# VHH binders against Origin of replication complex subunit 2 (ORC2): the designs that were tried, part 8

Target 1, 363 residues: Origin of replication complex subunit 2 (ORC2), of Arabidopsis thaliana (Mouse-ear cress) (q38899)
Amino acid sequence: MEDIENIEEDEYGFSRNYFLAKELGGASKRSAHKLSDIHIVDEQELRETASTIEMKHSKEISELMSDYKTMYSKWVFELRCGFGLLMYGFGSKKALVEDFASASLTDYSVVVINGYLPSVNLKQVLLALAELLSELLKCKRKSSGSLSKGQETFPSRSMDDILSFLHGPQSGDKDCFICVVVHNIDGPALRDPESQQTLARLSSCSHIRLVASIDHVNAPLLWDKKMVHKQFNWLWHHVPTFAPYNVEGVFFPLVLAQGSTAQTAKTAAIVLQSLTPNGQNVFKILAEYQLSHPDEDGMPTDDLYSASRERFFVSSQVTLNSHLTEFKDHELVKTKRNSDGQECLNIPLTSDAIRQLLLDLNQ
Key: E = the ipSAE of ESMFold2; O = the ipSAE of OpenDDE; V2 = 0.75 times the mean of E and O plus 0.25 times the DockQ between their complexes.

## First folded at step 1 (VHH)

Design s11 (framework vhh_7xy4_2; at its last look DockQ between E and O 0.48; V2 from the best seeds 0.00; counts 0 for: pae E 4.9 > 2)
Fold by ESMFold2-Fast, scan of step 1:
Formats: structure tokens, C-alpha cells, sequence
Structure s11 (fold): chain B 363 residues (1-363), chain A 125 residues (1-125)
């Protein structure tokens, strides 16, 4: 009875909830973790750890980018069908979108908008688009009006006049359009309702195709149903890169710049799916306890053993320790000592991420 | 103040190679898309290659695809054009150009707000 469409919706919902949870709770946890690492680890050990993380990060980015490149022809086909492409996921998508345009959009005129910059001026962009379309139409010699049509448009230069010109009647070839790439359509200069409505109107123009990225947790709140389905006509592409926000991060608040947390959440889901049913059930007991006791440092190991044994998920302390070793090896749980000196187990994920993992396990 | 200085042009045989350089100063180089444009004797300006501020996006005109490579070194504020398999029809004055805005860049037939003095490339036997 599981619906493939419903499963895909749940995957997107999980990513969005994790993204939101990281924005709301991540800063304090990340700062505390960072200070702890600096305090305990010496300079040499820090350098070695950083080198290992950097190498792992570079390999993961390279592999993901290689995989996405195989999808480029499909993305071009989608643009030709009249869809807007919306890129989302953890990490900077700037390099991915630029590589896509460089590799696959060379047959089209391309305008790139850096929405992360406060200096973005949509009127100047619209004027540039109007000039490009005017030249493209002249080149095709498909003039229907007047020998001075383009020049007669320039004196008024109102936003509405420009958008009307960009929409115009289709001049022949279905493949005759300008591709507009918007890095961070949710950026600070663009996120106001007037700018978003202008971009939506632009996206609906017959001579325009839009490829955009989003990074801000509140980006879905920018658009009503009409904008999403009738103006932008978005196809949503989940494209996590895990890349740092080296350029964008200078100009607006980041949800997730870098870190092991996104990798940890991905690893947790994969590892949980590979565990035995008894292992999954032991993890479920720990997760349910942690959600029920948010004020505590975690579940005492003795309590986890008692609960697991009562439900016949483990037969001995040795069996429990085997599961715990597997959890620790994959960073699913961490060990702490409480005020009484008891060993306690903690899942180093946000409450929302834990709830989503429990939903996935209960399916 | 704002300055673009092209170099590396000269006389080459058909099939030869040249590397053009453009030294930029007086502005935040990494914030601007850059282009190479050329003007053959008695003809208009032609966009040859464009590169984004980060270097992640490149465009090439059909006449040079597969033969020319645009690149940049933002640490050195320098733009490059590697020209291979040169043809007599590549003979032109080559200019380094800056796109008019940091907020947007127009690729292929866009305009530019500044170009340098140029460097002459002559492909002849």
C-alpha cells in the first residue's frame, strides 16, 4: 500500500525539516562542538583531522558532480518543455548550476543573476533581456511590425512594457528562448514580494526559461500556488553538493555552510536501513526515550538494556554491546556521563531528524 | 584607475598557438564576468569567449569552440585566452572586456562597460 509519490514527498519533507532544524538549533550546537574540538585537540591533531575531512569532502563533491552531469540532457529537455528548474539541497549549488549552463546551454543566450548580492537591480536585468531578445528577433528577420519596433520600446522603459515585450507572440521556433540563471532566487535583494512577482512574470514569458537555486529555509514561503504552478512552473531538483558557501555566505545568512551534520543525517538513514530488525528496534527504543526526555543527557545504558531485553530484541549484555559498537562506529550514538556517573547514550541529531527517522523505520 | 591591459598577440603560422593575457586593475576582479572580443579589419566586434566571476561558467562562439579556452586567475587579477589550431580567419585585434554589473552577466551577445587597448593577432603563412 505504499505510494511511490508519497515516498518521494516524504524524502523531500525530511530534507526540508532537517534544513529547518539546522537553522533553528544548529548554531549553538555547532559553536559548542567547535569550541570543544579546539580545547581538546592540539595543533597537529587539528591539522590532521582537517586534512582528512577536506579529502573526504573533495571526493564526495567530485562524485556527486559527476553523477549530476549525467542528468544535464534531461534538464535541457525540461527547459525546452517550458518548465522552470529549481535546484535545492545542502551545500552551494553555484558551481553545479554554472557547470550545467556551461556544458549544456551553449546553444542559447544565457543571463546569470547573482541573487546573493545586494547590488542586484531587476530593472537593469530586464532591460538587458529586452536588448538580447530584440537582437535575436532581428537576426531571424521575422519582423511583423515596423522597422523601428525595438527603438519605439526603449523611450518608455517601464517594467510592464519590458515584460510585455519579453512575453510577445512566439516568433517561430519552439527552441527560441533566453535562459535566465538565478543564483539564490531567495537572496536578500530579491526576496521582497514585488521582486518575486516580477521574477514569476518573467518566468512565464514565452521567450524566457528560468533555472534557479534556493538556500534559505524560508524560501518556500516566497511563493503562492499560482506562482509555483502557473508562473514559474517549477520542477524541483534535489541536488545536495555539500560544497561550502564561499561566495554566497559573505552576503546573506547561511542555513548550512559546511559540516559533518548533513553527512551524519545521510549516513544515519543508510546505516539504519542496513541494520538487522533487532538493531533497528534497539535504536528505536533509544530514539523514543530521547524524544520523551529532552531535558536529559541521554538514555542510561542500563535502562536501554532492560527495555530491549523485555521486548526480546537482545538476549544478553554482549548482544546489546554488539549493537552499540555498530551504532558508535557509524556515529549514530555518542556516550556521555551524567551527574550520577552513569553511562548515557545520545543520538547527535535534532529532534525533527530523529522523528523523521522513526517514521521511516515504522513504515 | 580602472584598467585592462592585453598582451600576448603576434604573428603565427596557421595551425599555431598563442596565449593572450589581460591584467586587470582598479576594480574587484573576481566580482565581474569577463570576456574576450575581437574585431577583424573592417568588421564589427565579435564575442569570442565569456567567463563568470568565479570561473564556473564559460561560453564560446561557434567559430572557436574546441580551439580556444578562456580562464582566469583571480588571485593575480588576470584573464587568459589559450588559442589553438589558429586559422587565417582568426586574424583580428583582441580585446579584454568587463561586463557592466556584478549583479548580473549577459553571455554570448551581451554588452560591456569597459574594454582594453587590445592586442593584434595575425595568422599568416
Amino acid sequence: as target 1 above (363 residues)
Amino acid sequence: QLQLVESGGGLVQPGGSLRLSCAASGFTFSSYGMAWVRQPHGKGLEYIATISGSGGYTYYSDSVKGRFTISRDNAKNTLYLQMNSLKPEDTAMYYCARHPSTGYTVYTKGSFDYKGQGTQVTVSS
Scores: ipSAE 0.138, ipTM 0.579, lowest interface PAE 3.1, mean pLDDT 74
Fold by OpenDDE, look of step 2:
Structure s11 (fold): chain B 363 residues (1-363), chain A 125 residues (1-125)
Amino acid sequence: as target 1 above (363 residues)
Amino acid sequence: QLQLVESGGGLVQPGGSLRLSCAASGFTFSSYGMAWVRQPHGKGLEYIATISGSGGYTYYSDSVKGRFTISRDNAKNTLYLQMNSLKPEDTAMYYCARHPSTGYTVYTKGSFDYKGQGTQVTVSS
């Protein structure tokens, strides 16, 4: 009975020791250098320069990555046992996790959530997962000759119903699961309590296995103890990669970089590039309008709809609203009422930034 | 404008090899997962291979597993499909397809938001 108590102390110990080490770091001489004395370089320049920095210890890093590959079989076993995997450590883990998935999860359906993005539509993710699971279950039934016609049609598109479906009847088949890869489960779009609860519920589903990465030092605070131990059922894997955050970091403001109009445009471009072609086109309409009408409060929503419909970018108001929601969620568009009381959409970028953005989107 | 242009299709004998290419333009290629789908004459679309934006993840359908290899060159904005040990049943129109990148990507059947015009592959003796 005694041996179970000791495992809980070690996980708490690392977080405590990290905080204690920061506190015990004595009164380091306040650098007399005022933050104001720091020549703040353009963020783009900083990122470009950072990208040119030769990786030190490339051989050692390569060896480390090779060592991680020897653990892939273990990780698969852990997933099969019903655990989720939480990958933590210094450096981007995106390539490692992808390599793991490519090498070892080939027999499973894999869904990737890019949690480092400004927004993630979890409902759509759940729907996609449900569809995948339904297909998997159908294929298995066909192979087992069980004629049971129970087309478990997704009765409702509610989150609860979808999650219930994903939990499914525990088919005795331990290998019937979908792998959900989450790059940065601690990402900004996934930090809200509702998103975390949804992910926790998803992780508790019998047909779901989560493989997630975490980079924020305070990320463990995102979940309560119950979520971590009862729902996520994480196995923590320390896998520092020392790889640059070339993808994940694009969305993090560099504290030492002046938020140039250029950086905002670049961020916007990245977000826009993640949108559907139709979404991009709808945004382009808005952007072009704003450039052509710099003195207006923005494009009336009705005009955007008309223009988008005419060009077959949207089929309905509902479709447009979906795009607009996405734009708003990514802070690409703001709503303002004009003098006539009409709802107008504007892009919170300078004209020059918008021009650059359009150039980038057309490349 | 978003474009996916497939090339490299043609007539090949059973057991032969073919390499398809897809030139991508009008979007940040490296930010998107890509896939190859095929459509045999009179049949539906079949999802056969997918690759993540970075190229670190690949998935293959059982029908092509071990024979086909999906790859990408992000510097050239090009997707590739190396097809080896071709069979008559591989005869189809082959399409390059883009996965949606709006926060998540499904590396399974039917998850694409755009596809090219296709290139015909015919495997016949």
Scores: ipSAE 0.124, ipTM 0.482, lowest interface PAE 2.0, mean pLDDT 81
Fold by ESMFold2, look of step 2:
Structure s11 (fold): chain B 363 residues (1-363), chain A 125 residues (1-125)
Amino acid sequence: as target 1 above (363 residues)
Amino acid sequence: QLQLVESGGGLVQPGGSLRLSCAASGFTFSSYGMAWVRQPHGKGLEYIATISGSGGYTYYSDSVKGRFTISRDNAKNTLYLQMNSLKPEDTAMYYCARHPSTGYTVYTKGSFDYKGQGTQVTVSS
């Protein structure tokens, strides 16, 4: 019992010790040839330990979450002042940040970016933000116009043009803000310098307020001084939750995670290795199509069938559907319908990850 | 393949309640944000409630805020809309809709890439 009270009282020190322990472990020589094996075993042990702690002390953890709720009004004030909020600490912060947004950001339009997903596309996020802001600004104008008049078309605009619009070169009569919540701003699809610079520019836009969480011990190394002090303007909030990474952990091992693109491709390659050679070749057709058609929402299922049958990888639609079911069961592909009503298939990986996956499959 | 099937509509008196359900199939339900949209006769589509893939984020239009509750059961691939204190103005065809991207969710408004056939809700004495 005293240990839980000490953890609550020392929660700031616990998170520092956790980050330091990971840093010290990272500085120790790990066997390079066993790194993947060590990460897998260590990750499972850590997840089991976190779950066990939560179950044994759920009352104390619930009280901790209630204490964080008393801070929500301060966090809203900090956002209004133009600060970014950065949530760090042991355990998944997803539920805490979700509760904060739902309870306290009701005066904001809210957009959530799931940074733990490999499929995050910042240009699509920026386009959605621009469309949302355009509608909000039209609704606040003093005129007889309806929401359907003067709709701006953004799909062909550059990211610089979109960010310029979000910055708002002209002030209006009443402030319009969109709060962007980023779960795991240090996630695999966001770790590259270009993505981080884009997020930093987004956070400095006059119409934008940013709330984010981090889980990787090296997350602060993503940013230079300009990004931290002039763009993100972070207020750092230590909020250990001890909650399991139920959603985030499906896609990568967050507690011990290192790297991103190559690890995602290796995970997909392991799954694909378990499939038949014909199934692997069908997946390759989809992957190559997606790489050569970056402006499309994936490959129409009928086109995949035609291409696969032409190459003798499938004999019928039923055989193709069997492979597609396996791909979907392993979350290797997703489906959607395009503007023609056709079912399209999409690999939820970055282009770099898909390229690496194709290289690995050809080994 | 992809299916969104709404149910639970019907005739109800003002002040009454209804619970709409939407059964989803043909995609990984928990990976997608979902919405309820409605279309009053002779009018365009109106977004009324949005929920994230996990269920942790919700948004409501001003016209239904405080009266309607969106929820989901990812184990059953089902989206719900609890409608309380119904008004004649709530009379519309109600559609279950799927958000087009799994990487982000817009809680106040957004595009969808699929909607169901709808279920009629009629509020009248």
Scores: ipSAE 0.067, ipTM 0.456, lowest interface PAE 4.9, mean pLDDT 73
ESMFold2 (binder alone), look of step 2: mean pLDDT 83; pTM 0.849

Design s12 (framework vhh_6fv0_2; at its last look DockQ between E and O 0.21; V2 from the best seeds 0.00; counts 0 for: pae E 2.8 > 2, placed apart)
Fold by ESMFold2-Fast, scan of step 1:
Structure s12 (fold): chain B 363 residues (1-363), chain A 128 residues (1-128)
Amino acid sequence: as target 1 above (363 residues)
Amino acid sequence: QVQLQESGGGLVQPGGSLRLSCAASGFTFSNYAMYWVRQAPEKGLEWVSTISTGGGSTYYKDSVKGRFTVSRDNAKNTLYLQMNSLKPEDAAQYYCARGSDEPGVYILTKAPSYMDVRGQGTQVTVSS
């Protein structure tokens, strides 16, 4: 229910007025929604209702995906013309972009960068791209005749030297390029100005074509006019995808990929900063309990509800379940049964990581 | 306690079909990308196919595209490889493997080399 309203607000931010994101700081938020939960519904009934809503949207989402597939030929043509493709819209675009690449970019080498992961290292990416380009240029030219002299191994390990090599002499093989897919170019690993400048320089290389996705409404603020028009040369594609949103646990403009096994204090902090104050406070109650009871299987759900209600962070079981769904979707919390058969909630982080998160939340 | 067990291999004639299964236990199967790799007697390990955590993204070795289909059933903790139009070149020991982590960077048509768990394998023989 609340999910439908959130979808509409997120969609509007990207699809209608993305360039007004630069002016959003001048808007005063009007009045809190005062509707209290009047009816307490059984958890099983809520799950059945959510399942029904999911199935209704599945048909519309399937039709959207089918429509996007008809655009693949145009997107390939745009890449061949030297444009960067920027995918935006509500929901995870990971599956769509990878389907596009696997179906339509088979004539090219495709390198995928998962920008939502904190482990992404641009220097390693640049080195891999340079090695791949070097190999592709050797194979295409069949230069066994006299020009296998010297080393094509990069003499310097600096990013500038690698980018200079990738930029090359620009004199030949203009139809030979590597496609680089960047999931969440606005992600935590890539968001800093230095990384964005490096990506812009990479995008301007004659042997590189870029396809990227964004989820944050403020992503356009990452780039100046030179980056947008001269380096990335973006063509903007509105491609909302609602089905992956629920499956992959995407609730916020920032996307954290489903199936990440390395939930870290850094990734958890990003998710927590995106939660409502009440959601953050419910998480704090759970975290404080877990730090105080390190030998237990976690906090009983009933105890979390009682503590949260007592402190006025939740008005009903339904409100708590909404927060718990968000926590579970982002792997902030896992459910486990204790020795007494009670449902308990556990944060799958070390005690030190939990303490760091609490410090970050209290800035 | 983490285990991967392959099954479904056997002897098949050229042009035939086989469906391989991999039963996973001891870990949360839905949290991991899964791989199919193979090894012929005279060759090293070859990547065959990759499937994402939710099954929405699949990738294949060029020589098997259009003939092989990877899928997964997260409710049953099982990975599948449907092999159609089998060729003599497909004869190998087939293994399923678990990724150690979701990779930050990878080549779309190739599984990363960092796999942390692999099963014992199932033999596929193609003979006339």
Scores: ipSAE 0.337, ipTM 0.479, lowest interface PAE 1.6, mean pLDDT 72
Fold by OpenDDE, look of step 2:
Structure s12 (fold): chain B 363 residues (1-363), chain A 128 residues (1-128)
Amino acid sequence: as target 1 above (363 residues)
Amino acid sequence: QVQLQESGGGLVQPGGSLRLSCAASGFTFSNYAMYWVRQAPEKGLEWVSTISTGGGSTYYKDSVKGRFTVSRDNAKNTLYLQMNSLKPEDAAQYYCARGSDEPGVYILTKAPSYMDVRGQGTQVTVSS
């Protein structure tokens, strides 16, 4: 009994440590690279070029994938036992999970959620599942000679009602379930607590089994103990693939891509995200000021200092100047003198771009 | 505008082979599961095959398993259906169809209810 608890702690500990190590490693080193030093290319060109990059260690990766394939039967068994499968590790897991589903889940209905898409709607997911389950149940009833209760329409029902339907009576048939494959359960549209709670409730349904992947370093923080152990009932599978994020990455901002004002904002966001929290906060003060004073030449440096100090983001003028140097080096901020001869700071972005940037920073 | 254009249909003898193609335009092809469906004369729309966004998962109607192969080239925005050992029962108008309006969710094994766009189709005739 002691040995099983230690294995679970080690796996959980490893996953947590992997994500924590990634968080701790990024914070302190100022990039010596300036945004201005970046040769901006067309996004399409960049993506095409990236696609031509030869994968290193192809043989080893192939062997690794072959090894994973030997685990498919085990994974199916785990699903049958009522566990959810959580796939984690470096690289895109999409192809692996799809291969698993294709090879081993052929006897089950499989619903796929592309969680990496910002447009994912959980209500639509639930509706799709409810309709599918309803059909499956009808087919079973017809085979048993039981009178078909009326066509349940789901589109007008609340999410709670749909979930209640999906929870359904526990049919004694452990093999009758819908497999829900979630590529990136930690995706942008799924990260909010409400969405996670909905997914947790979904996972607790007797006829639902989840196979999910995660890539975000903080993905484990999305769930409380109840969600993990009682609802999702996760079995963690470490399955690094080393595969590029070609599909998932399409929605990530490309730092090297020439784009519209929106792209510039995204690039700025990436740079800002690499700064210290205090640096980000100082920038936010400046951004908010500029949005509130669109007709001004920018925020006076002294005012920024006062505001930043008041909020305890900076302790000294030297500290502020350090941040400003970083901003200037990355061309996030420009300096202009106003009519009074004061040095003012401005962000060389449109108001809309700044608004978007602030939204991205608050995520 | 979202468009799907099927090609490659024709007349073949029983046991023959055809390769259908579907050219997609006006949307991010790689974000959508794609389907092949067919409609025979005086029959309803029938699901034939599904392929996932990345092409890693493929599903087939039982009657075409082992004979048909669905594939896709996301770089070319093209869907394919290799049809081997064709039977008279396979004669139909074949349509390429895009999965759900929302590329975020789709069902691999059920095409008709989750299709939002389909092409004009290509006719497959199987006759001795």
Scores: ipSAE 0.352, ipTM 0.543, lowest interface PAE 0.6, mean pLDDT 82
Fold by ESMFold2, look of step 2:
Structure s12 (fold): chain B 363 residues (1-363), chain A 128 residues (1-128)
Amino acid sequence: as target 1 above (363 residues)
Amino acid sequence: QVQLQESGGGLVQPGGSLRLSCAASGFTFSNYAMYWVRQAPEKGLEWVSTISTGGGSTYYKDSVKGRFTVSRDNAKNTLYLQMNSLKPEDAAQYYCARGSDEPGVYILTKAPSYMDVRGQGTQVTVSS
């Protein structure tokens, strides 16, 4: 914990961590080969440093987390005042932010967006928020029981229309808002300027409050002054956790740099290797189809079943659906409709990343 | 058509354990995040737990964290709630509810109207 250590001790601690990361990572031995090799080693060194600190200082880290809990009531007050909360600091903040939401935001609706996933679709997120808000605004007059009903819908609506609904008049109750939690607002699917402008507009909506985390030192370069001071209205909270990036690290590098195809493929391969061999083979069929059909909107689900069945990778539609559910939960696959209206499956990676992924899986 | 059938409730001593089940039919269970909610006498519905479509992410109300475990078996279309170290304040009618089918987006809500409760529930009673 940098804030409570004296300057001399922090300097010695930094030096020790630096030498340990260098020694364990072996970066000096591999630095002459490729940029991708250096990048991979650097990421491993950061992960090892976080894990080592967590193991060595478990009591101090637990006390630190308990101290953050004393701040939860202040964070709720700040959200009610219309500020956005931006969490930064060394280590994964996912568990801390989720604990805050589950412990202190239970009076409100919370929508969690896993920004570290490459397949995040902001239009679908906005549609989900609009549907949730519509239900929340109607709950005050409902009688006994809840029945699904066709009501106001936003299919194929523009993002401008959805944002206008989310910015609609307050009920006068002042407690009707949705807290949106974005893990890694600097994540790979969100870094483009259009996505950040959309998130800034979302943050300024009257019914929306935003909590986000960042992990890259250059993440603030995503925003201009208007976005920061008028739309996001960030309050910056330094919350080093020293926790390992067990989930986020699978999907993007810790240090902001031009994305590496080899690193992206390796991260996806780690997730796939945690699945059954038959699940891996089903994914490979989809990947090979997508590489050979670049002009299509993905592989029709029925075709994937037929191909997987013919190769004896699945015994039934139920087995295939189980694998597809695992892929969707890990964000390895998304559903799209092709030009004929058929449901299709798509791997949200570039062709180069998919090729590298297939090479890594076959080793 | 959509049906959720809760079972597994009963009378338990303080500190005891109970496992609730929720059998789902009439929809593609694996496409939906699921909730457990409960209602004590003269109280409104209360969120207890949320589980993602694949079961990889779980969330709990703070008062049950560490004591309750939510799980699902998508091949059997069944949601489970393992309740350990039961306390008198856990006594309630327990319901399962269907959530959103959007991947990578999880909803933790205290608004009971969003939670699509369909079944009769199962009663958990803790004698003191």
Scores: ipSAE 0.303, ipTM 0.641, lowest interface PAE 2.8, mean pLDDT 73
ESMFold2 (binder alone), look of step 2: mean pLDDT 80; pTM 0.819

Design s13 (framework vhh_8dlx_2)
Fold by ESMFold2-Fast, scan of step 1:
Structure s13 (fold): chain B 363 residues (1-363), chain A 125 residues (1-125)
Amino acid sequence: as target 1 above (363 residues)
Amino acid sequence: EVQLVESGGGVVQPGRSLRLSCAASGFAFSSYAMHWVRQAPGKGLEWIGNIYYSGSTFYNPSLKSLVTISRDDSTNTLYLQMNSLRAEDTAIYYCARDRSEGPYTFTYKGAFDIWGKGTLVTVSS
C-alpha cells in the first residue's frame, strides 16, 4: 500500500529524470554498508511474496477502472453541456479515454490526436473536422440528398476560415458535434503557444467537443484564464490509472535531459511499453537484425521497411517514418550512412541489453 | 465502382487462427479508416475494430487481445487476424468503409457508407 501511495504523491505524474533518480537512490541504499551476512529465505517464500504484491496492484487497478466506468454517463452529459473534459492523474490515461470513447461515444464522430507523437499536423486535423461537419450537416437534411456543386474546397482555405466553419452557421445546432480526443495535449507536437491557441479556438467552436489528457506538472501553465474558462471550458477529472504507460517523460523530447541521461535497457523498456503494438514490433525487427549482424553499422532503412510491411506492421513509408521519428525522439535508434551511402538504423545499446529488452517485450 | 470484397472465411477448428482479407477498389483506400464488423446467426452487428490512415488501431474491448487489424495501402487490402477461435466467433464478417475521409478521423459502428458482401466463418469440431 505504501508503494501505491508513493506513486500517487505526484499529482501530474513522473518524468524520465524521476525514474533515473529513483534507480540511483535504490543502488545507493543497496550498497549502504550491507554485509555479506545473508538471511536465508526459501524460493517458495520469495515467490509467494512477489505474487501477493502483483495481485494487490492488479486488484487495485481493476477496481479503479471499474469505478471510472460508472462515471462515463456523467462525462457524456458534461460534453453535451458544452464542457471540455481534462483527464489528469498518475499513469497513462490513453486506455481509459479510449475505453470511454468506445463505450459511450459510439453515436458520435470521433477524431483522435496522439499529442505524444511529433508528427501531428493541426491543419490536416482541422480539414478533416471540416469535412466531417460538412457530412453531418448534409445528413441533417434527412431524406434530402441535395448535391451542392458550388461547394468550395476546404484545403484551399485559411485556418481562420476553417475554424469559422467549425464554429458553425448563424443557426448552429447545439446537439450536432464532433468529439476530438487529444492524448497528451501537453505533448511535444502541441505544447507551443501557437498550437495551444489553435486548440483553444477549436475547442470553443460550437460543433466541437474536446476530451484531453495531460501528464506534465506544468501543463496548466500552457493556458491563460481565457483559454481555461472560456475556450476549453475545462472540467478537471482526477483519474489516476497506475497503468503500464505511467512514464510521462517518455511522451516528451529528450532535449531537457540532453547530456545528463544515459540510455539504458530499463529506460528503453519503459519507452517501448508506451508504444503501439505495431511500433513495438517494428523495433523488434530492428533489434533482431542488429543481434544477427553485430559487425554492421546497423539495419538499412529499406530492409526494415520491407520486413515491417511483409509482416503487416506498417502500411506505407509514411507509417514507418512516423515510428522512426518517435524512436529517434526517445533516442531508441540513431541513423548513420554506411560505406555504400545507405541510411542505416542502429540501437545504441549493448547486445546484452538488447537481448534483455526482447525478453521483457515478450511478457 | 466502389467495392469491398472479403475473403478467407471457411470452417475452422476451435483454438485455431484465421486471417481474413478485404480487397478495396474504386476509391482512395489510403484516405479512409476501415472497419471490421461481424454478425452471428440471429444476432445484431458487433463492431470488431478499426484502422485509420496512420495504421493506428482501435478495438472493441470485449474481444480482448484476440484480434489484430492491419492494412496494405499499396495493394488496397485490409486484414483481420483472429487467434484462439471459439464457437461463439461463428459469424459473417464484413469489411466496411468509414463515412469519414481523412487521416485522423473515424466513426464507430453504424456510420459506414460502403460494406462488403461478407465472408462466413464457422468454428466447429
Scores: ipSAE 0.014, ipTM 0.413, lowest interface PAE 7.0, mean pLDDT 72

